# VH-VL binders against Jasmonate-induced protein homolog, part 7

Target 1, 185 residues: Jasmonate-induced protein homolog, of Atriplex canescens (Fourwing saltbush) (Calligonum canescens) (p42764)
Amino acid sequence: MASTQAMGMTEQQKKSVDEMVEKATNMGVNVQAQNSAVVSMINQTNVSMTFNENHNWSGSVVGTGYPKSIPTKQSRQFIHQGDAKDGSQGAVVYYGSNANGEPCGWLLAWCAPTNVTPTKPNRVYVDCGAQSKFDTISWDTIKAKLDVGPATTNFTDVDTETTIAAGVTSTGSFASVGAAFGLST
Key: E = the ipSAE of ESMFold2; O = the ipSAE of ESMFold2 at other seeds; V2 = 0.75 times the mean of E and O plus 0.25 times the DockQ between their complexes.

## First folded at step 2 (VH-VL)

Design i6 (framework fv_iluzanebart; at its last look DockQ between E and O 0.28; V2 from the best seeds 0.00; counts 0 for: pae E 10.0 > 2)
Fold by ESMFold2-Fast, scan of step 2:
Structure i6 (fold): chain C 185 residues (1-185), chain A 123 residues (1-123), chain B 107 residues (1-107)
Amino acid sequence: as target 1 above (185 residues)
Amino acid sequence: EVQLVQSGAEVKKPGESLKISCKGSGYRFTSYWIGWVRQMPGKGLEWMGIIYPGDSDTRYSPSFQGQVTISADKSISTAYLQWSSLKASDTAMYFCARVPSYDILTGYLFDYWGQGTLVTVSS
Amino acid sequence: EIVMTQSPATLSVSPGERATLSCRASQSVRSNLAWFQQKPGQAPRLLIYAASTRATGIPARFSGSGSGTEFTLTISSLQPEDFAVYYCQQYNNYPYTFGQGTKVDIK
């Protein structure tokens, strides 16, 4: 009954993340988003997803802010401007439903340092599951996991049959973050 | 000094259950992931899965999903790897390792291994 | 998953000679590449991380280079205690994957 995950992306997740990273890159160059994280998210669930909350460790969202909703099978983007010292480090949580109509949440966290080096790389952390899982978020715990996370990751919550995949890459002037919020059914 | 100390060698028969341990010391156990790595006789290293002891968040390699259970008891700084029913093909050396840790603010990578637990499964 | 391929499978070198070990990734891992040494009967030991940074206490004769998909571990003036199997590991993408190892034998 406990949540568990296979540590490998499906080919579909890999394709979805790559497409979202590319969309983020295209958005970033159009708005000249230097030293920012440009984030593109796709909703692969069967219902619209709604923005629940964000957290900033460094930097802040700019422009039109976080998308309030992500319609089913559509993508939405935002820009998060990094601060001069630590860059862009933040997280978003969206709520929706699984195939059984149960309330679920998806969490994306990213870290894009001001100066990306081998010892200070771009990182992502993802989580998903029952909506109640996100009622008691420890942002310090999420930060600790994010700090040792890879540049590309995925998670599937067996109990709710929800899945999430994400990746981050540098473009030279900003970081492109792509994420796919989905179902494992 | 960071140290990971594993339980001793085990000799088991097919169908038996087994739980081996890995005790961390010299660092904040709940703040770092612990991974398990298998090395079959004469072969290379294979990731099995990882656990974050602070909240028991567990991530398995596809090859080991459903074959083993990884758990941790943060009160005694110990991680576990468990089989409900052993097979002869589970004969291997099992290592616990602190997953390569990167503190984005300090930039320091920190990676340590236990001494290994030899598991032999034969009739 | 990213596949890590090491070459050669076995190296036989005399003490004092240079040993060069290669590691190739099936797709870019940037510089998120580590090298480990495993001596017979022992646990692996971290030698190099971030492709070229020596871990604490590792002798200067060990050096790493490369980025993206092609990486090299060099041991200058090989010593008898360097008899071991050497593994590369990428930590850019989950699951973190290892190469199959290169065995370094003293001639």
Scores: ipSAE 0.207, ipTM 0.733, lowest interface PAE 4.9, mean pLDDT 88
Fold by ESMFold2 at other seeds, look of step 3:
Structure i6 (fold): chain C 185 residues (1-185), chain A 123 residues (1-123), chain B 107 residues (1-107)
Amino acid sequence: as target 1 above (185 residues)
Amino acid sequence: EVQLVQSGAEVKKPGESLKISCKGSGYRFTSYWIGWVRQMPGKGLEWMGIIYPGDSDTRYSPSFQGQVTISADKSISTAYLQWSSLKASDTAMYFCARVPSYDILTGYLFDYWGQGTLVTVSS
Amino acid sequence: EIVMTQSPATLSVSPGERATLSCRASQSVRSNLAWFQQKPGQAPRLLIYAASTRATGIPARFSGSGSGTEFTLTISSLQPEDFAVYYCQQYNNYPYTFGQGTKVDIK
């Protein structure tokens, strides 16, 4: 039968996203992440996740780069430095497995404008599912969806029973992005 | 000028199938989310779901998942709302609406609305 | 899902008077709150988004305020064309939900 959980964050997702936003905020203020997006991701699956790919529309990762792995039930962070004109806009894809051991992927995209206004808000876009879904990514399509996206969102792939939730908020001169990569079961 | 033109009113019996349409013009149809909103007689508005016609990415409100099908045919710039078997409780006004791609209207808010399609299901 | 509760259900006011409509969210929606106006037989019209930002072409007599869980739409001097049903909508979390509406009637 099809899953009865389609849209809308669970209480666990809300808690996890809020905790990841808080971790990103604490990291940003402690490091003075000026004009950046600070991204915190938690792996709520049962296996370690590995970094696959990134994309940049504006800005670039700094410091030690993207976490190469995210151990099960743990979080990892990175800083994506924005530019003066368009801020920080990027995406990452991590691979892991679902409860049945099938290869899966999780995509997180963010837009953190240099100056957040009612007409240039922070945004996120998320996607997840079978790993093959990410073999050929249309970054123009992802950008189009991101550019109208909300500050918090989620998605569940019913075929693989994978789920993802994310949120973004501003803290002074940087944005805090929190994401939870998980399973819908 | 951006326009969303919906198909005409429908009078149906329980158990019948129905597919209503929403044709978009004056913009690049494949680059904007299209959503559906139900308004039952004398009641408020209910967000049903959205579709991105460019790749058919479809996302439903939990209350409507499995109850209706949202689809699009990008070759004719048309979105659809479909029932396989109508119930009397499906009697309502149905609006399609567009999410803007850029500007002051963000966060999956609807800027342009169709005129509405009245669906009446009675024996 | 986030439940949006509007009060009052009906508000009877005279033209030129001030109307105040309330909207409460069952949990914080930050400032991701919009207000719509709907007249009989018409599609909804966006008035306010981001809790307090007027949409393009909306008269200054419409104002929104609030954040978190409590929000207010104020019409400072009601005009004859303002008698309608008003809905709040949160867009903080899926599913995006509307309040049940407040009908603003002429007295």
Scores: ipSAE 0.185, ipTM 0.660, lowest interface PAE 5.4, mean pLDDT 87
Fold by ESMFold2, look of step 3:
Structure i6 (fold): chain C 185 residues (1-185), chain A 123 residues (1-123), chain B 107 residues (1-107)
Amino acid sequence: as target 1 above (185 residues)
Amino acid sequence: EVQLVQSGAEVKKPGESLKISCKGSGYRFTSYWIGWVRQMPGKGLEWMGIIYPGDSDTRYSPSFQGQVTISADKSISTAYLQWSSLKASDTAMYFCARVPSYDILTGYLFDYWGQGTLVTVSS
Amino acid sequence: EIVMTQSPATLSVSPGERATLSCRASQSVRSNLAWFQQKPGQAPRLLIYAASTRATGIPARFSGSGSGTEFTLTISSLQPEDFAVYYCQQYNNYPYTFGQGTKVDIK
């Protein structure tokens, strides 16, 4: 029998991202989200993570905003309300530390079109590494890669041994984005 | 006008190295992700990984992480798939494909495909 | 993950006759379903997306139908060039998954 593999993720990453997508879906259903990205992130590192910044290409965060921290081994969620034309397109950066206590950052970006089609799919982009990597971010470069990116992806930074994986799934009403911020070891 | 042209079929023995190529033309090569897809005999399609040739940003599926190397030489508009040590189980058809642009096709439904490279690994 | 099951595994059809291929998803994928054709030694060719929309350049004899969990590809009058393996793929939920394929052979 033939089947495709889950793209861009280890088995552990796939499990974690699936759990975060489920949490985002439950939240979106409970609040009856429309034309939005509901985002759930889990911190699989050994220290608390703190919010650094966000970027919006389309839409904006609603409700209580971006979680200011994500405690170790816990998850946090937010809702990003899309514009009528271009849906929800945004990014967040969280800071934490690697296994050696060195400062690191994790970046998650998403594109959740108002209407998902084969020519306008949900997309994610991720990055991680030393915290200094995020001192100057080229949002235009990230947008260019996001606009041609897949619905699931991962990245591992060999130097810091950090990793990140994310996925987005479509619904009729909203997109569920799940992300796992972690260590490659 | 958009074309992806792959290198020819290969017959190899287990343990040998191999690098196959995919040359893009008719579009700005550095501005699109290029993916590699495996199809084993009698099986469906398996996504292996993608590369953004503009900066060589490379992402792998878990099944292929550490098993192959995906690279690109943007000066000659060419992407590569490479094995350091082939196994008999690597016998398959390998396709390169362009990941859809913003308004063409969804993720795993690549919009332009290479013709495929048959790799046969036998003692 | 969503399991895509195609039936039959092999379909023997005479040229000029109708071919009907089935694809079932283990849970709803709404209309986020594509059909591909693949001939030996060739890349897959997108036929249908959004369950029923023909891709650019695909002849009218190819049609798709269905929604939710059950989908059908119909070839209304089979041509010699249509003997190939056909795959369905859902793109509603990651990971996007393919069926195992249906081989359409000459009878």
Scores: ipSAE 0.005, ipTM 0.439, lowest interface PAE 10.0, mean pLDDT 85
ESMFold2 (binder alone), look of step 3: mean pLDDT 90; pTM 0.900

Design i7 (framework fv_iluzanebart)
Fold by ESMFold2-Fast, scan of step 2:
Structure i7 (fold): chain C 185 residues (1-185), chain A 123 residues (1-123), chain B 107 residues (1-107)
Amino acid sequence: as target 1 above (185 residues)
Amino acid sequence: EVQLVQSGAEVKKPGESLKISCKGSGYSFANYWIGWVRQMPGKGLEWMGIIYPSDSDTRYSPSFQGQVTISADKSISTAYLQWSSLKASDTAMYFCARTYYGSGSYEDYMDVWGQGTLVTVSS
Amino acid sequence: EIVMTQSPATLSVSPGERATLSCRASQSVSRNLAWFQQKPGQAPRLLIYGASTRATGIPARFSGSGSGTEFTLTISSLQPEDFAVYYCQQYNEWPLTFGQGTKVDIK
């Protein structure tokens, strides 16, 4: 049977992304979110992750803002309120370390337009690897990749043995984004 | 209401097999991790492992890996803890518990517990 | 694994008095710390999560504090129904680990 999960995800990544999407949906319903991306992230690495940077193409984070840390094996959430024209489009970068203790980063970008159409659907883009990869980010490059991205995706960086998976779905009132930051070891 | 109901007390002899159960109701059973916790007589709580009923993904505490089997049947909202060959040292109260995942920071904890199943292994 | 150490092993207090229970983690657990109450013959009951957030239905006399490696549970005016064993539990990483418990006895 067909799944909405991206091909190439492990069974564990599919499960983690689905759990995070469900958690985002529950939060969004409880706060009556509208024209927003509700985002849930799980840290599946061996150490805590720390918020490093964000970027907004449209919309802005609300409430308590981006989680400052995501402890190991725990999940954290935020709400990104979309603007009336282009909805919620943004990105976050978290830093941590791989199994060897080397500094690494994980990047999640999402697009949840106000008007979802076949040419402007909900989409995600992910990237991970050495922390130095994120010292100078080309946000234009990331936006270009996000703009043609799928609703579910994953990436593994062989050199650092880091991995990331994400998915986005529409609830009618808001978009639910789930992401799993992890290690391929 | 959200609740977990466990099977009744068991009295067994060393070498016998046993399977105890934990039935969930009042929530989406398949979509929450179910953990098992052991409490030996007069002792504290020990986390044994967890299962995600939707796909039977199971993870054990290193201390319990190979000693017990955790399983679940999502069609009847029931999780299980099983021994192939009981030892006297398995005498304990066994609890199942749901792991809750809330929307706020620091909200990944065990919130709902079963009443416990007392297992006594003696000759 | 993270080792959780509770003190004292037993705390003897009179009804109406304040009880203070300590919990120490062998490494930082941030605020991923829960407190459970267990009465004889019963399952553990969640009191506090996130080190300081009271669970639904838990009376205001229960409060938690701390972060990192040092945590405290305070019962401001002990009631007869509060005589029980109390456990701290970290959920910062797997495997999940509990302290050995503090028994709160009537003096």
Scores: ipSAE 0.006, ipTM 0.482, lowest interface PAE 14.9, mean pLDDT 88

Design i8 (framework fv_iluzanebart)
Fold by ESMFold2-Fast, scan of step 2:
Structure i8 (fold): chain C 185 residues (1-185), chain A 123 residues (1-123), chain B 107 residues (1-107)
Amino acid sequence: as target 1 above (185 residues)
Amino acid sequence: EVQLVQSGAEVKKPGESLKISCKGSGYSFTTYWIGWVRQMPGKGLEWMGIIFPGDSDTRYSPSFQGQVTISADKSISTAYLQWSSLKASDTAMYFCARDRGYSYGPEYYMDVWGQGTLVTVSS
Amino acid sequence: EIVMTQSPATLSVSPGERATLSCRASQSVSSYLAWFQQKPGQAPRLLIYGASTRATGIPARFSGSGSGTEFTLTISSLQPEDFAVYYCQQYDDWPQTFGQGTKVDIK
């Protein structure tokens, strides 16, 4: 799922990215693709998900910002523009519900360096579970886990029956970060 | 060419059942949502609900939940809007529209519309 | 449910003049806002999506602006074929909701 979302961009995704870049430029932002990540999130749950929190280690979101909501079975994207030294490194947390109607959260963290090398590769870290799990986030702890993370990963929280899969790949322009927020039922 | 073609106009009496159709062509039918929009005579647009034909996941506006049934048959790229028992207040133009669905980004909108099906319910 | 309110209900404009249509959301919809044109007997036609991006084939005289709760559609030099009803629509969350429409009529 994540590997499919992270493996290059579809033509529709490329068109969407071009439109996002144009809108950011119209808002006075000069988007530098090589330093930036396009983060695509698909909500595979049965209800809408809502943006709760973000964290930036390197760079910041541009244009219209983080999608406020991700409707069920829909995808939403944002552009996170990195700095020239470290690229795009950030995290988002979305809230929703599991199959039983219990409040749950999904966390995506990514590292998309400006110049991807074996020493500085693309990385992701994911987590999901009960919403209360995300009431107090240690961003230093998340960063430590991200810094040794793989380019693609997945996690299932058995207790809440929630899943998350994510990956990062370089497309020759933007880094592509894909994530699927879902249920295991 | 991407298009949605709807079934023809219907004239019905209160209490009768009706099923109207919306056939997609020129794209992967199972990867986009199909939305239904009602327009009562001389009035504005009302969003009724939406279906994902790939798995028949269906979401209704609260105003239409229980009033109509939305369904799809992916083998023939067709979505349906159905009433078990029509009322005079169901008299309206009904549009189907392709909703971008799995499009990545903030660009989720109804881009392709059917021509509309006029439903007239009178005794 | 997010309520979309359009103003004015009717706008009378002469050909060649500028038309400005407003749309207000009851809560922030970011830039997930579309504008549609509808002529009598026809299906709605997408004009603008993402608050400011023109759909394919839409003339440059149509422009959209705004974000959050306040949005504007501008027609810079109204042509005879532009007399129609215009609807704004939020697609940020479900249920999707339309404004009540603004009729652009000849003066």
Scores: ipSAE 0.000, ipTM 0.499, lowest interface PAE 13.2, mean pLDDT 85

Design i9 (framework fv_iluzanebart)
Fold by ESMFold2-Fast, scan of step 2:
Structure i9 (fold): chain C 185 residues (1-185), chain A 123 residues (1-123), chain B 107 residues (1-107)
Amino acid sequence: as target 1 above (185 residues)
Amino acid sequence: EVQLVQSGAEVKKPGESLKISCKGSGYSFTGYWIGWVRQMPGKGLEWMGIIYPGDSDIRYSPSFQGQVTISADKSISTAYLQWSSLKASDTAMYFCARHSEYSGSYLDAFDIWGQGTLVTVSS
Amino acid sequence: EIVMTQSPATLSVSPGERATLSCRASQSVSSNLAWFQQKPGQAPRLLIYGTSTRATGIPARFSGSGSGTEFTLTISSLQPEDFAVYYCQQYNNWPRTFGQGTKVDIK
């Protein structure tokens, strides 16, 4: 069940998100990313996580696609190419387990417009909890929440003891998205 | 006409419970975040928290977490702010406000405000 | 949380004169900054969002500028109805935070 979150990232979450943003930035520079969201995710859980699904509001994943798995304590990256009009706007859902071995999910959504403006800023939205929470996703609801979301965010589901934190920043010709999928225990 | 209408002024004693309301009309209530803002007498605005009525996703300011409960009843398009035990320091004007929607995107700028509910807590 | 600091606390201006109000964020909020006007006994009114975009129905004499941590609201020619308290608000991070307000008063 979703639980009300106490706001603010822990110092450890801030460090993890910043490290992931830096990895995304380095990858983007190395591959000459243009009009893209470069996303770096770290799995801070005790088991491997597996890709479940994605959604595109604008743009699409390129290259090797979404990482099929993220091994425990490792990071994985992907590039999501934006379209000319609306940029990169998408979401990914990964499945794994909490400390008690219960099936859980982590959802990351991002908005990286082609031209970042005051009315079209970079945004992220995150959610996590029991796997059943993600059996039927209202993408319209996620989009509405993403559209008013901040550039950095976090969420803790008390019932499953799962956490997720994310941030997005512009680095010139692309946006860097960093996310940490974790446990509160 | 898009409108938020809040419940009337309240006069309470310390220790009493209270639940105030904010009713939306003229728009799809479940599709917009509703925020709560406190203004103590002669002071500025303080952001308390928000709710998305469609799925009851609630986010509190750390200073208000555990002090108040935010909820909504989507069947009657009404959001609520509730105290289990009022303190004299809760004396304030309380506003509800709806986040804006512009050009296919939502902005976290409050464009529609309720008229406010004055809560006075005294002996 | 991000702390928003407004200055001056009170600004005394004659009708027809320019008013300049400042808002500083304790860390970058990009362009995710709004300005509100509040008159005595009334709810706040949205003036500017996204640093510089006027809300619907807001007169052209109101303009916003800035980026990152330093923001300005300018009223180019004060009208009698503009004497009010003005608040800035950041919406870059959770929780959302307001400045303490600047009172624009008549000389």
Scores: ipSAE 0.007, ipTM 0.561, lowest interface PAE 11.0, mean pLDDT 87

Design o1 (framework fv_ozuriftamab)
Fold by ESMFold2-Fast, scan of step 2:
Structure o1 (fold): chain C 185 residues (1-185), chain A 123 residues (1-123), chain B 106 residues (1-106)
Amino acid sequence: as target 1 above (185 residues)
Amino acid sequence: EVQLVQSGAEVKKPGESLRISCKGSGYSFTSYYMHWVRQAPGQGLEWMGGIDPSDSYTGYNQKFKGRVTISADKSISTAYLQWSSLKASDTAMYYCARGGYYDSSGYEYFDYWGQGTLVTVSS
Amino acid sequence: AIQLTQSPSSLSASVGDRVTITCSATQSVSYMHWYLQKPGQSPQLLIYGASNRASGVPDRFSGSGSGTDFTLKISRVEAEDVGVYYCQQYSSYPYTFGQGTKVEIK
């Protein structure tokens, strides 16, 4: 993923994150008083993507919620407010299409602990492929993979020619999570 | 009523093993981190490490990593601090403390403390 | 590790005096807490997140500060306030405490 930030975010995504934080603060969400995750997703596919589902292990989405759609070549953001004990741990699945028009899905899971330590570090887990891959998700299985995940990762599904890259880092006020949903073609 | 009750005082010789305990009651044991804090005679407080009882993930102060083991048994709401081989320098008061928080605070603080376990290691 | 230095290390006050204790960190800290250890007792939480009083703590206790410098104030010290006061950072592992400030009456 070509990016100027350690997380792989574009400059435009960084500005969008700043705008989201300002908007949330104006709506009464205190992003700096808790270990919240501000998640930015960019759709690098050729069609719009639609929200399919989410899962919360710790914390919950705030404000306007998960973006219902991510238009082609655009980014969308949301804020996930973490618990004091475990921070922000969640996952989202978006659906779209690959270059051949086949239905595909992209899954982003993140863990942004309230206190980042060697035993509880910032983590991400990603997966993508045929939409049918996400028809039945074992969230316990995803959690087990997330729990040993790195702070930055990428995955390419050769069969569908889809790719996903993600990273998480702490900014001192909140955890910044970036993801690119894309094609390997 | 939240309570943390620790095991009784111990007198040991160098080289011996020891395990002390901290039993929580009056709250959901797996919903809060449990920490261990040491106080050597005439000295201040020193954080040793903590554990998440829900999954047994532990964090250690590097000074104590490899010298002690922190564990928890959530079925009996008890956390443990264990030494495989005690040294005279392990003589201290040991406190367990709960990592308290508000739902939206984004940080924890030690809101309840055990009464302490005095460990004396001498030849 | 973030080192916390408290000032003064010890003080003697008369009932009704204003007591000020400071805590300086070698690096910026996100959250600072204060504890009181009365003679022969376990530490107890006084202030969390720099300025919030813990449940049951009298309003004569207050905290302030951010970044590297934090302050605990007792507006009118009482006899029961004798003990050792500790600051503690919750910014990164390992969590660290200041060396303590001993407060005696008279």
Scores: ipSAE 0.000, ipTM 0.478, lowest interface PAE 15.5, mean pLDDT 85

Design o2 (framework fv_ozuriftamab)
Fold by ESMFold2-Fast, scan of step 2:
Formats: sequence, structure tokens, C-alpha cells
Structure o2 (fold): chain C 185 residues (1-185), chain A 122 residues (1-122), chain B 106 residues (1-106)
Amino acid sequence: as target 1 above (185 residues)
Amino acid sequence: EVQLVQSGAEVKKPGESLRISCKGSGYTFTDYWMHWVRQAPGQGLEWMGGIYPGDSDTGYNQKFKGRVTISADKSISTAYLQWSSLKASDTAMYYCARETYYYGSGSYFDYWGQGTLVTVSS
Amino acid sequence: AIQLTQSPSSLSASVGDRVTITCSATQSISYMHWYLQKPGQSPQLLIYDTSNRASGVPDRFSGSGSGTDFTLKISRVEAEDVGVYYCQQSYSTPLTFGQGTKVEIK
């Protein structure tokens, strides 16, 4: 099932994350020195998606940066290196289209604390819908929602028939974040 | 369908400038990196570098950095490889190739142009 | 840079033979890709991410391997399979190709 896979990373995405960590380490990126997030996004829509913007609350993207485009039915990955105090906390927004060709956006926010505890857990927040929803983003509002968010989540915007699912899990060395940007039709 | 069409063969003298082209069609040109791969006579394939046409971000093999310029014009879906001063050692077949990634984090080339033969002599 | 060495450098086969080509990397890598360059033609993608056949590639072609050793197999070679086969790594820049394996049909 496509919806089942959207709730977490596919086996191929997990493999891609492992490969990206190896490549980054060989390029001199220290993924283990701070609590970093390795983020994998899969585009389950019918068109290419384009990077629109990011926000950092803690940490910053490293290596090759944010993927500029995610072609239809493919996945792309990036590494977000956390700081020693607060870990990796960030967000990305990608633009694309729904089944009707209407402009839409998908937002993924994550929090991977340096020390994961019951009071400071891994968290994600997602949103999707019409592109106009993301023309002006209140990052304070998103942070407030992320701060009480679960480790896995999904959302469907019935008006645009768009979906997004995401999850975050600690691996001991870094946090693995998976997201699926999709359509409900 | 996806097609990459390259400019025709060139015969040049050392010291001359040259620009060759690769036109993409059948896909969104700005969504994919376009790379240049060189093949000297009787030799194997050698990666030169690539460009992301959406913002003109480039990556070069250090062996060719500063010796060639890679550029693109997204309004006509065309990538370019340019020399300011050719050498006899630049004699080779030059291919453009579209990069893709599937679920792997690697770069591989799913479509290739027909090649442009560049001969530098005399 | 990661150097790729193919074995053999060349081979002659009869139609219906099994052909095995290997590619060895100077360090452990995740994936290997394979291309075929037929005489007078551009390279074409054959196998990507070690074991996945590219669109339109016959099932007689298969890829396998991990670490430093990767293999391309043709179960029953056909006349149209003549050409030079190249392995390619995308694990680190610069992207590199093997030296090529020339396959000729007797």
C-alpha cells in the first residue's frame, strides 16, 4: 500500500540514508560529533517538486545542501547537523502540484534533540495544501506545534487532495527522519 | 520522450575558443543536473563536471576546473561546454548526460546525447 | 579518487555463452552502475544501483555485488550485446568509470 509506506521510510529510503551517511563521512562531514538528522523525502506526486525555503531553529544543513528538486516517484536526502545544546531542529517547504495541476506545498518540520528523553523527545510536524498557505509562514506558530508534536504523524488536506506523512527515530549516532509528500487520490 | 541533442563535430586549431551545446527535450530541463563526459580517442569515459540549470550551480572534476566552463540557458533548455583556448589534448568525443537519482543517493546517467567530436590539430 | 578496475579488459564470446564482467573499487562503496557503449554509439545505461535493470534492458542482464567487488552478468549473450561495458561509481566525487571491458562476438 502507498499510504502504509507514506507513514515511514521505505526500505529503499533507509538504504539511501545509510549511503548518504557513508558518503558524507568520506567527504569529511562529522555526522556523529553532534546529534544530526539525516532526512529522506519521497515525492509520491505526479510531478517534480521544487525546494522553496527552509528554517533553522537549531543546527544547519551540511554537505550538498537541500535537494533543489525531487523528481516524481523518487526520493532525495540531506543532512542537517545539530548543535551540541539543542540538536537538529529545522523545517523545509517544497512546492509542486496536485492531481488537478493546482499549485500546492508540503512542509516538514523536525526536532532531534542532542539528548532524547521523555521530556525532550524526537518530534515532527507536517502540513500541506494550497501553495498560498505557505506564501507567508509564521515560524513561531510552527515551532509551537512542533514542540508538542509526536514522533510520527500524517496530514491530509481534503480541499487539495494532498497528503504528507513523516517520522523520526534515533539510531544512536544520528536521527533518521523520513517524509512522504503525496496525493490522496 | 527524453532526448539530448548535441551540436555537430568541430575541427579547430590550438589556441582557438569553442563552445559546444546539448539541448534537452521531453522533460523539465531545470529539474535535472546535466553532466559532460569526455572520451579521448581509443580511451574510456572521464567525468568532467555538471550543472543544475535551475540556478546554474556547477560541480567540476578538479582536473578540468579552470580549463573549461560549463553553463546553461534554461530559456532554450541548452547546456554548454566552453574552452577559451583549445589544446591538441582536448581532441575527444564529448557527451552530455542527464543525472538522475532513484532511491540511492548516487548519481548515474539515464540519458546520453549522441556526442560531439572535437578535433584539435595543426 | 576511487579507481575502478574491470576484469577482463576484453573477451570473445559465442552467441549463447554466459559472460561475467567484474569491477573492483579501491575502497568500499555502496552502489555500482553499468553502461554499454555499442560500436559508434553513445553509452547507454544498463544497470543502476548495483542490481536494477534500466528501462528496456533485457532480463539476461543482471548486476550484483557489494563492498569493493561488483559483477555484471549476461546469461546468454546475443549478437547485439557487442560493445564496451563500463562500471561507474557515484559514492564520491570525482565520479569515475572503470577502464572498460570489450565484448566481441566470434
Scores: ipSAE 0.007, ipTM 0.543, lowest interface PAE 10.9, mean pLDDT 86

